# VH-VL binders against o27280: the designs that were tried, part 89

Target 1, 266 residues: o27280
Amino acid sequence: MDSMNVPEVLEIKRIVEESESVKTFIFSWDFRREVRPGQFVMVWDFRDEKPMSVSLIDPVRSEIGISIRRVGEFTDRVHGLSEGDLLGIRGPYGRGFELMGRDILLVGGGIGMAPLAALADEATARGMRVDALVAARTADELLFLDRLEAAGVNISTCTDDGSCGFKGFAHERLLTLEENHDMAAVCGPEPMMFQVMRILDERDVPAQLSLERYMKCAVGICGQCCLDDTGFRVCAEGPVFWSQELSRVREFGRYRRDPAGRRVPW
Short names: E, the ipSAE of ESMFold2; O, the ipSAE of OpenDDE; V2, 0.75 times the mean of E and O plus 0.25 times the DockQ between their complexes.

## First folded at step 3 (VH-VL)

Design f5 (framework fv_cemiplimab)
Fold by ESMFold2-Fast, scan of step 3:
Structure f5 (fold): chain C 266 residues (1-266), chain A 118 residues (1-118), chain B 107 residues (1-107)
Amino acid sequence: as target 1 above (266 residues)
Amino acid sequence: EVQLLESGGVLVQPGGSLRLSCAASGFTFSDYAMTWVRQAPGKGLEWVSGISGSGGYTYFADSVKGRFTISRDNSKNTLYLQMNSLKGEDTAVYYCTRGDYSYPFDYWGQGTLVTVSS
Amino acid sequence: DIQMTQSPSSLSASVGDSITITCRASQSISNYLNWYQQKPGKAPNLLIYAASTLQSGVPSRFSGSGSGTDFTLTIRTLQPEDFATYYCQQSYSRPYTFGPGTVVDFR
């Protein structure tokens, strides 16, 4: 029995309503078990277990936060919980983001901004210059702007409908931003991440991308071998991958696989 | 096999005190929130109190708040309900049950009868 | 507090009948609704949670439906062991509240 793989029943210390569809659940955490931005935990509501990225890492207050968007039965149940209620937490799992250089770019779409908010906190604490491009369908779905501003992050926004900032998609906004960065971290819908990656590759900016579908690979439930059209084994500990690793995966940003293993366009 | 066994129910006079116990077995006790639910004779079910797995968070119905306290000893797999300033309307069968908000009350003990009367 | 009501308060039925019990919440509780069965002199037992999910070991003749404020429990082809009191309960918000119960008696 590995203690990291045994659910710990934790009490919800605080709940922050980030938007109409997103809440952050905050728990006391013993930092003798290290947590890095980009890692995830398995959240157990005593019925089902789902992977969720860690969105807050606060060793000073001894807290972690997990941001959850309401998208289905599990997340609807969790959203109904109150402070003092219990959730099972296993982890952390997966390969987190690595910080390098002095200037970093964060590109987040929707809930993908959650793990990037934790990364922003660490990067600014280390004295790095952080630029964040925050993208969403509408202004009401832009997440963590208050946290990013408080951390000293330089923020650019874009919305599909033009209700806040640039009207358009993240990659279209990125094309108008020509600031050089030592690295980038990207998290959001896979088609968005693919387009962003291509621009960053052209600019010779090494990028790390966080992929939800690879979270299960980090705990031994792996579908990654099904994405390598060349027949080579891809040995990586997700959910975070460097752009060089993803450029070899022909399906990234173009196709996903259904439960039967069939290719489905995004 | 999950088992919950309540004890401590007796006749007590108004204004008196009583402590109920619930012995749990067949599961990892500290992993589960626990709840007390009561039922007055011939009446329906009323939620009384809940406690988190660690014991760090406790909740009470308004009818008992300030008079009852809930606690647990995870080393002994035992749940407690300390009842003070008892009133006639506290007369009920008290059930120990496993569960809280995200997990329904899936196992119940046999109940223990508390009678508050002169 | 969220108030729960049940209808009918009692009903008489025969073995083989199909019966329906309704439960109403004073505000929307999504699908955070549980159904319990209590036989005379016994503790309640969980039948259904999340409005429509059968607890393991519960016979398929029991079914639940509804969302928001209106919920139903249906028992098809009633068996002798089904004569009991049935309670709905909301788990949406504390204090957790139960309906007043529906007594299912032998006709």
Scores: ipSAE 0.005, ipTM 0.393, lowest interface PAE 17.7, mean pLDDT 83

Design f6 (framework fv_cemiplimab; at its last look DockQ between E and O 0.74; V2 from the best seeds 0.00; counts 0 for: pae E 9.5 > 2)
Fold by ESMFold2-Fast, scan of step 3:
Structure f6 (fold): chain C 266 residues (1-266), chain A 118 residues (1-118), chain B 107 residues (1-107)
Amino acid sequence: as target 1 above (266 residues)
Amino acid sequence: EVQLLESGGVLVQPGGSLRLSCAASGFTFSDYAMTWVRQAPGKGLEWVSGISGSGGYTYFADSVKGRFTISRDNSKNTLYLQMNSLKGEDTAVYYCTRGDYSYPFDYWGQGTLVTVSS
Amino acid sequence: DIQMTQSPSSLSASVGDSITITCRASQSISNYLNWYQQKPGKAPNLLIYAASTLQSGVPSRFSGSGSGTDFTLTIRTLQPEDFATYYCQQYYSTPYTFGPGTVVDFR
């Protein structure tokens, strides 16, 4: 019997208001079930079940945290809950981030900072140097800055409106930052992630991207997530993928190789 | 106890192909990067290739790029090295090791001898 | 690529002696350096990682020091089982590179 496939009804121990639209729900957790940054759980409100990334992994307090942005009916209902209320949790699921090197870069947009905050905690605990580029539309939508600072992370910010840090998009800010990283982890809107991946690829920095649409594939829900004609099926492998894995798919759809091995458009 | 057991080393002719295997036990295999290191007879150690715990990232020494591929089957706790277009210079004992930037090369198998000659 | 050099290439010693082997990196590698012992016909065995941290089960007569570009391995009160080849290795950057080795022979 695999206990990860049975929803466990857990009491909301604490709620942290991260912003007007984001809350972190904290639960006691038995770490006999290992949880890694980048993994997700299925959150059940006794009506609907949705995948949510784990944003806090705290074995010292025996707690996990799940950060949820208010975007629809399910998330609106969950945001209406209070400490002491119950939610069903099952998991964790999916492939988490892998740490390598001594110096790493995290690039997060909006709620994409949630799994990266958990990764930052693990990386700093291992003695790694962590640089984080935190991006949002406005200053009040920047997430986890206090947590990252407390962990010893070197923080850069950017906002679309210029209300905090660099005025512009994450990829524009990244062009102004140092190129010295052994790996990167990226989570946020797909257009942001692919622009960031392009820059990191040109710098020969291996990157991992967390693709939200593959969370359902990781629990066996296929259809929209399968990449059959690109040489592999990804239905059970997400949400985290190395850019090296993704470049194979992109090259078959958008690029070819010339005799020198360069990517060129069709 | 952590154990690594290599197999597959044999005599092959130049231009030939060979696949090496390494069976791992005593640890959660998917949590660790794995590497291959070789040693030519009477010579020192040379790192050949590495692979991340998931298998999603691979990296190679320039001497073997384009000829060797590294892979792993985490369901079987097994690491592979596929060697193509073999050259005399590839003659060596090949060691399976556990480790990368985050973990030292802390455990090594006994090695398997690959001889490339006509 | 980061080049590693070791000195001496070989040395002769007696049981009870204390010996020192040096390792130099062509660029700064912080403390990302391992030391290995290899006996004839056997696989290398990790002695020290992170320049100075002794691997579990390794006798305390082995010690490592250094950072940046210059590193040392010291074996005090040499025992018969210590006659072997010793290698340093950087894991700061790929490709991971080893020193050429130091052969420690019985006199």
Scores: ipSAE 0.481, ipTM 0.771, lowest interface PAE 2.9, mean pLDDT 87
Fold by ESMFold2, look of step 4:
Structure f6 (fold): chain C 266 residues (1-266), chain A 118 residues (1-118), chain B 107 residues (1-107)
Amino acid sequence: as target 1 above (266 residues)
Amino acid sequence: EVQLLESGGVLVQPGGSLRLSCAASGFTFSDYAMTWVRQAPGKGLEWVSGISGSGGYTYFADSVKGRFTISRDNSKNTLYLQMNSLKGEDTAVYYCTRGDYSYPFDYWGQGTLVTVSS
Amino acid sequence: DIQMTQSPSSLSASVGDSITITCRASQSISNYLNWYQQKPGKAPNLLIYAASTLQSGVPSRFSGSGSGTDFTLTIRTLQPEDFATYYCQQYYSTPYTFGPGTVVDFR
């Protein structure tokens, strides 16, 4: 039996450099602990613990991959590790994406492509048609393009600076895309997700969006991951929510919370 | 082994309310979208409402929007249809079926009859 | 809304006949079309999805064809159990619209 509240110490099996600022850390994983795209794990470096999205779910090789963007002290320390070094992993936690229909649109911004890459693998394995809109600031920050192409995903790109694909924001590119998908899955900066959600709602495309909030317990008892107005806990009722659920949430797209729970602008 | 069993169909007056249930077994209920389809006596089939596997997304035919709600309890493997402000045109056998709105409805319950009459 | 029509509305046939039922959509629905069989007092039964793909357990005497707006269900060598009502249904966009049905009777 395995306890989800106690980190399991695992050896880093392989490290994949996805970009200058993003690495994927691969671990052996016993898939009797089921993992779904869109769920997260808590990564412990023996000093601090942070939620991270699962980007690779490979039951055939018994491997899980966790993609981590270097953005601060914790992630700097983790990026300094080598193969053979140890990390604590607890989870998985949260509600993952559910697949619906035959034609899915993925919209990912930056590191938000990590859980969507895992979802794309599952969707293509089920025989679904997968279109992906991959967004970043620059071409060098577009993630998982070769992996998505190898899986048969139809890729559209956009970059803020125009160095690859459409010059502009993801929601601007989305306005020029076909409107005939059965569902969408969206993950990235919350302002991007808000704009994308509004377009998809106008087109009557069911959408699932993955939210990030401060987490401490990851099992829903501490209340640190709550959304205003609804009492939804991102670690328990999310991180993946349907667009209809989010339409009832005042804070979505308008502000975020710091580790102390204070409202701050995006 | 997939089984869907509807219940709750009764005679009700116009303007009344009624909740239908559909008990599911033989599959992982939370993995599947669920749908209600109705058929007036001697008439054809009409799609009524659908709900995603998690219950987070719902959709409705125009004829029932604002009067019907759909929900599910994945811990009890049960789908619900709450019908309010019932009209004579709502008289039908109501079927629950599993499936998404973009692919086949492969398993159907046997139906429950709702009669709206004075 | 996408309107679905069927022809004929009813037909009479004998065991052993081959019959054809036509379904037409008011706009292109690509191949997003299902066919169902319904016997009196019973729920519908899925026969064909994606216009031409036979559902598991359905006899090979059933076949479907078509794409776009015009679709056909063919029953080769009609059997006693095939006397029923047949519906087409589009699943290209909501609402999921059914055809009005075709009654296949014996005579």
Scores: ipSAE 0.006, ipTM 0.548, lowest interface PAE 9.5, mean pLDDT 85
Fold by OpenDDE, look of step 4:
Structure f6 (fold): chain C 266 residues (1-266), chain A 118 residues (1-118), chain B 107 residues (1-107)
Amino acid sequence: as target 1 above (266 residues)
Amino acid sequence: EVQLLESGGVLVQPGGSLRLSCAASGFTFSDYAMTWVRQAPGKGLEWVSGISGSGGYTYFADSVKGRFTISRDNSKNTLYLQMNSLKGEDTAVYYCTRGDYSYPFDYWGQGTLVTVSS
Amino acid sequence: DIQMTQSPSSLSASVGDSITITCRASQSISNYLNWYQQKPGKAPNLLIYAASTLQSGVPSRFSGSGSGTDFTLTIRTLQPEDFATYYCQQYYSTPYTFGPGTVVDFR
């Protein structure tokens, strides 16, 4: 087995078109290398390298899936690839989600549903009851609905324009739901996650949130993904954090740092 | 074989501090939430504190909140309970146990006696 | 907080007897209930979890039933080693709470 820090060149086994802007790339995976929902891999197209969440973990088929949203030059190139083409994958890295309790709530926005979809599979396989609040700007941007439904997940949808489900934001929909869960997992736009976390904290629901930051090394060395005041490295201590941990992170929900290290408001 | 072994229980003065340890073996330590349960002499069982597998989440009984801290070192397979501002009513055998609301307390240590007395 | 009660607080029985211990929660806890056995000077041992599932290694003479607020532990054909204190515990929500215990001693 190769070192986890050396990219393994893998053939794209299958491509699933999730939406207009999101594709899932499927790879054969040797599960002697353990991977958990919430962890990420570094995807290398032999020109650039970007961190991507694992969205599918299938030990039966010996496959993993990486869902990628087209947002820039790197992802444009990747989206231009076909089945049979090659990518470099190194990892997995970071702290994944911890499953606790019997009833869990997933709150996801946009591509943030990627790691949550993987978590949903694991949770349902363990016999847990899974409720998912899936949010997007429009109906056509809602991800993994069929997959979640097939897994037995109870789905509630939320769209900004009201084209599907609740009209409004995820935290607004959450306020209308009275049921508490043993644990929640949250991933999406940081402003969304911030509001959702507040609600869950008020309800005393343990919550885990997956943060997105600029990552370069993925091994906790370069410091590019460090969170202010705490020194938490998203690639090492995260990307999954407990709400109790994030409560100490001043920048959470307020600003992030760009590749140049400058503060950029959300 | 799963094994839990508590240590650190001694006699302390009221207002004093003490740290308990629990050494775990026989299972993947980081995969399990861990819990402290105490039992005053001749009394029943009382839940004290819990911690998630990664250590990222902790929770406490109201009776110890603000005074006790729970932590773990997964590289050492060890659970800790830092007890500050100890009171006479904290006198008890403290048990380390594996589990939380997702897993029953299926394995227990032998316990360690903490005595708070002037 | 969820309050747990047990009945009786103590009972005397003979070897070979069948005994029943009840546990009640102040509110519904579904099947989020465990039963433990504790002998003097020893740590508790898990007997039943999820209200009715027998822990591995526990004799089949032990059984648990119930859901919601009322639960029962039954010991059939009581053995000499079964004389101990028994506790129920809810894990529906924090703080986790134990029943006060039921002492089973020799008649």
Scores: ipSAE 0.179, ipTM 0.713, lowest interface PAE 2.0, mean pLDDT 93
ESMFold2 (binder alone), look of step 4: mean pLDDT 93; pTM 0.944

Design f7 (framework fv_cemiplimab)
Fold by ESMFold2-Fast, scan of step 3:
Structure f7 (fold): chain C 266 residues (1-266), chain A 118 residues (1-118), chain B 107 residues (1-107)
Amino acid sequence: as target 1 above (266 residues)
Amino acid sequence: EVQLLESGGVLVQPGGSLRLSCAASGFTFSDYAMTWVRQAPGKGLEWVSGISSSGGYTYFADSVKGRFTISRDNSKNTLYLQMNSLKGEDTAVYYCTRGDYSYPFDYWGQGTLVTVSS
Amino acid sequence: DIQMTQSPSSLSASVGDSITITCRASQSISNYLNWYQQKPGKAPNLLIYAASTLQSGVPSRFSGSGSGTDFTLTIRTLQPEDFATYYCQQSYSTPYTFGPGTVVDFR
């Protein structure tokens, strides 16, 4: 659609500080243009444009939220904005998460909890039982715990340093959790997602994983988002993939591509 | 209201191929996982295959893995079952059903008879 | 694979009777158990899901109970249209498996 590919200039309605490095920017949204958990938008600060996952979808209040981690020049500028300031938003883009069954496991690492928080809201609204494994390097990097708890989600945490919950990695914690879920959704660092996928495959749990690779170009569709073995584009055919699709991708968990499309080991 | 209509069942020789279709109406097809269940003459029900709402995930009974493929066209509200290397034991009425993991198969089509015989 | 068994394999009853059909899973399936009715020459229809939740439009004379491995379907005050084959089905894990069925016939 043409309107989806043209940035709308939207006013920042509210800003929620999720952590020292993460903020959620909330905008009024016209839900005649549907947005689903797992989709992303292009955020334009009138200088650069970057893809950001939608972390809040609230049709009752007519709002969407976009959670942004401070990692570079663009995100530093956006973090400097205040309520009332303007940003350009294009989208939504990409395939969102699918829900099936009555029980879902969410496994999120760091900012990867952002699209999973939106999915948790949809899953609970559908009447699903939701278990979330929230992983981070340290306790202060665990995101959305209060929001997940308010939604009725059963929460498990792990941190690399043991500052909150299980001491260790997400996949190590997963081995100690309930084995029966109708599906899972996973988002976080690619090495984490690869290890989690292997465990879920052994348990015969169908899983969806969200890949947030390097993306260039104004429209969010470019050859630099291509995966090595399958030739499909993350921004056009993803970012959400079923584990069956990802198991065929030689690149997944081994290397990524830089902005020029070259292979870079993890 | 909700209607599922299977078609394509015919007599096929062993080793042959056949594609079944299921036309769905009365609900938002793209919101639901779909399943095929079969019933051999005079026998009970056997789950065959399922597909997620987008078509991104497919799953099969061991008896048909490698021989059958399931697909869907959400723009046409149609579910398909491609059956290859057919065996006599595949003779059954094939039902199209709406449902997935942990959700019941709440609507069923009337079925289409596939006979595998020389 | 989870194996499902049903008892009895067949049952003769009269209109007005109350009948009970039992379903057993080879391992715990919590409440992931559905019951279906199939009349001769017709497709199955869903009666009960989540072990005890009655499907919309199904008469209240049907009820389900159980959890874990043992489940029952009860039909109170049997009506002429209730003479059919009944199947239980686990939706706990793939492959989804059905019981062999219980035929309910006129006495």
Scores: ipSAE 0.128, ipTM 0.647, lowest interface PAE 5.3, mean pLDDT 86

Design f8 (framework fv_cemiplimab)
Fold by ESMFold2-Fast, scan of step 3:
Structure f8 (fold): chain C 266 residues (1-266), chain A 118 residues (1-118), chain B 107 residues (1-107)
Amino acid sequence: as target 1 above (266 residues)
Amino acid sequence: EVQLLESGGVLVQPGGSLRLSCAASGFTFSDYAMTWVRQAPGKGLEWVSGISRSGGYTYFADSVKGRFTISRDNSKNTLYLQMNSLKGEDTAVYYCTRGDYSYPFDYWGQGTLVTVSS
Amino acid sequence: DIQMTQSPSSLSASVGDSITITCRASQSISNYLNWYQQKPGKAPNLLIYAASTLQSGVPSRFSGSGSGTDFTLTIRTLQPEDFATYYCQQSYSTPYTFGPGTVVDFR
């Protein structure tokens, strides 16, 4: 509908401090505008607009949540806001996750757990068995463990420095688990997602991966959202792609593009 | 009212190709995974192929893998089944249906008859 | 692949009878079992999903039960329109597989 494309000014109802660098902002939401895990919204602070993944979808309370990591000027300003302050929200945009089968593996790195937390809620409501592998650089950067536990998710953790759970990377931990699932959903740094996808492909587990890349345009006209050999626009056709789709993308896991379109190795 | 309408079933020679279509109406097509199920004359039901909501994932019965492809056009509310290298044992009524693992096959089209014979 | 079997292959009954059809899976499928009814020359209709949940609009004389590998469909007080072929189907994993069907005929 047309209301999806016009920013709606919403009041911040609650702020949850997820870590020193991550906050979840909760808003009342009219679910006549459908929103699904894996979709994003454009967040407008009345100066700049940035895409943010939806991390909470709660039709019972009529609320959505948006988790934001502090990484620059825009996010620093938004982190300075309080309950009762206003933000502009438009959307949702993009293709959300698709669920299939009786069980699902979630593999999240850092802030990549945000859209997966929303997916975990939907999967458990659907009666699926949910296993989550939560990865971060350090214990303090592991996100949503309490929320996943409350949802009945079976949790495994790993940290690069060994400060919580398995010491190592997500793909190294995944090799230890040796369980098959009907599908998987993966979100985090692209090199992590590439390694995880390779293992899941070998196990014949279909996977969806969420690509959070540099993008400036929610309407899908910006060339910077385009993948190199498929013509996919992340903001229009993604950010969620099946592993079958990504297996045809030459750049996935090998390099990315900067704002000038130059190849940058991972 | 939910409606699925198949078309394209005709007589085809062995080794030939055929494309089936299924026109959907009365629901948001892009919200549902879709499936093709066939039934040979006087026989039971056999699942053939499925496709995810976006079309990004497709899956097939072993009997048709490598010969059939499934696709969808969500802007046109249409599901397709491209059938190549047709064999006599592919002779059947082909039904399109809405559903996947978690959704039952709750709505079925009327079927379209494919006959593979000289 | 998960193999589905049905018993009996056919049965004869009279209007007003109560009948039971059984379905077995070659491995546990939890409650991911559906029942369909098919009349001659028509497409199948969903009767029951998740082993025991009645589809909207289906008469209450139909009921399903079971979990794991063994499932039953019961039709109480058979009506003339119930003479049809019945199929069970597992939705636990691909390829989705159907039972061979049970034909319910007049005595």
Scores: ipSAE 0.074, ipTM 0.605, lowest interface PAE 6.4, mean pLDDT 85

Design f9 (framework fv_cemiplimab)
Fold by ESMFold2-Fast, scan of step 3:
Structure f9 (fold): chain C 266 residues (1-266), chain A 118 residues (1-118), chain B 107 residues (1-107)
Amino acid sequence: as target 1 above (266 residues)
Amino acid sequence: EVQLLESGGVLVQPGGSLRLSCAASGFTFSDYAMTWVRQAPGKGLEWVSGISGSGGYDYFADSVKGRFTISRDNSKNTLYLQMNSLKGEDTAVYYCTRGDYSYPFDYWGQGTLVTVSS
Amino acid sequence: DIQMTQSPSSLSASVGDSITITCRASQSISNYLNWYQQKPGKAPNLLIYAASTLQSGVPSRFSGSGSGTDFTLTIRTLQPEDFATYYCQQSYSTPYTFGPGTVVDFR
């Protein structure tokens, strides 16, 4: 075990209330341990350990931020903490986002905007044009709008109930957007990501998707899904995957061979 | 200093296979998309294929789709082009080049000549 | 696919002349246009990106202009080492496409 696998006990330096249900916890960080947008850390409250995406990467201030939505016992306990309290952090882990081309579309649903906010900072620092489609159930659940605007991001919003921006789902809003992009990054509920991916694939826009359930895969607990028929690895460690990688893996799962050697759906 | 050095170009019969390599140095290889561009004798430049920094995304010209594959080994700072079912029309100098948001194809190797002939 | 055309296909000039090469895209590519120089027997070199930005180390006698569909490369006070083939290339969308090239020869 090197120092990356041992939790470091860090003081909560600052807490930002993003919404009624989301807080960003900010810690001092030694950037000799590089952190990239799309990576995650394991957060330890001295009882349980959970993976959390990094939502702020600030080498100038030597800080990282971790945005946490209140959804269960662990997150409820962490939300009860104050500045000055301690948490264990280990990592970072996983494959981060890659940047390509001149412009990028970010499509985020709810808390999925957290890792995309960190990516927006990197993309704008690189000189890319950044467009963000920020989606939520209601206006109160739209996250990071002020931060994205401050970074120079062009923002579109949509809410299921129509309380802010386009009334409808992210993929419905995307269908009405005429702008083309060199790449996209998508993070949010899986049904949203699947619909968005289909549209981007039809438009020949390369997309990266962050699949939070594969964060454990990124720390080496991944199964046989990483191998093809010849034994060659067909997927990288998560949680971030290119749409092209996901399309190949999905095709392996869609078909099997019958006794005659014919391809049939599962 | 950024350097790209291609190798592997030889004479191959039609229908044959060949793998080209490009050794990169002087930059963080995994941070950059890489591209192959070819030039047939006495003709202009033609983009062939590109690959993302991780190798998770690749793109091909229609003329080579299904016959060529692009890959990279970031631990060795090496880009590859596997060419199968070679045709006379594939005869060209193949250049390895570095892609970048600000200026795509900002560094080029010296090229390696592939000749497809019987 | 975006088609790129260049004019002229070749031109003859003397040392000290100023020359202009034009490049046209079949659709708007904003300022996502690059210019390359290729000397006989050598690999291409990037001269200009984003239509008008000089690559580091490129002499100031080279300049680029244009946006949308029409672009120009200008070389002021042509030097002996400038006799080469010049290619424009769009970086707006894949597949990346090059112009057919302009050969600059001396008289």
Scores: ipSAE 0.345, ipTM 0.706, lowest interface PAE 3.8, mean pLDDT 86

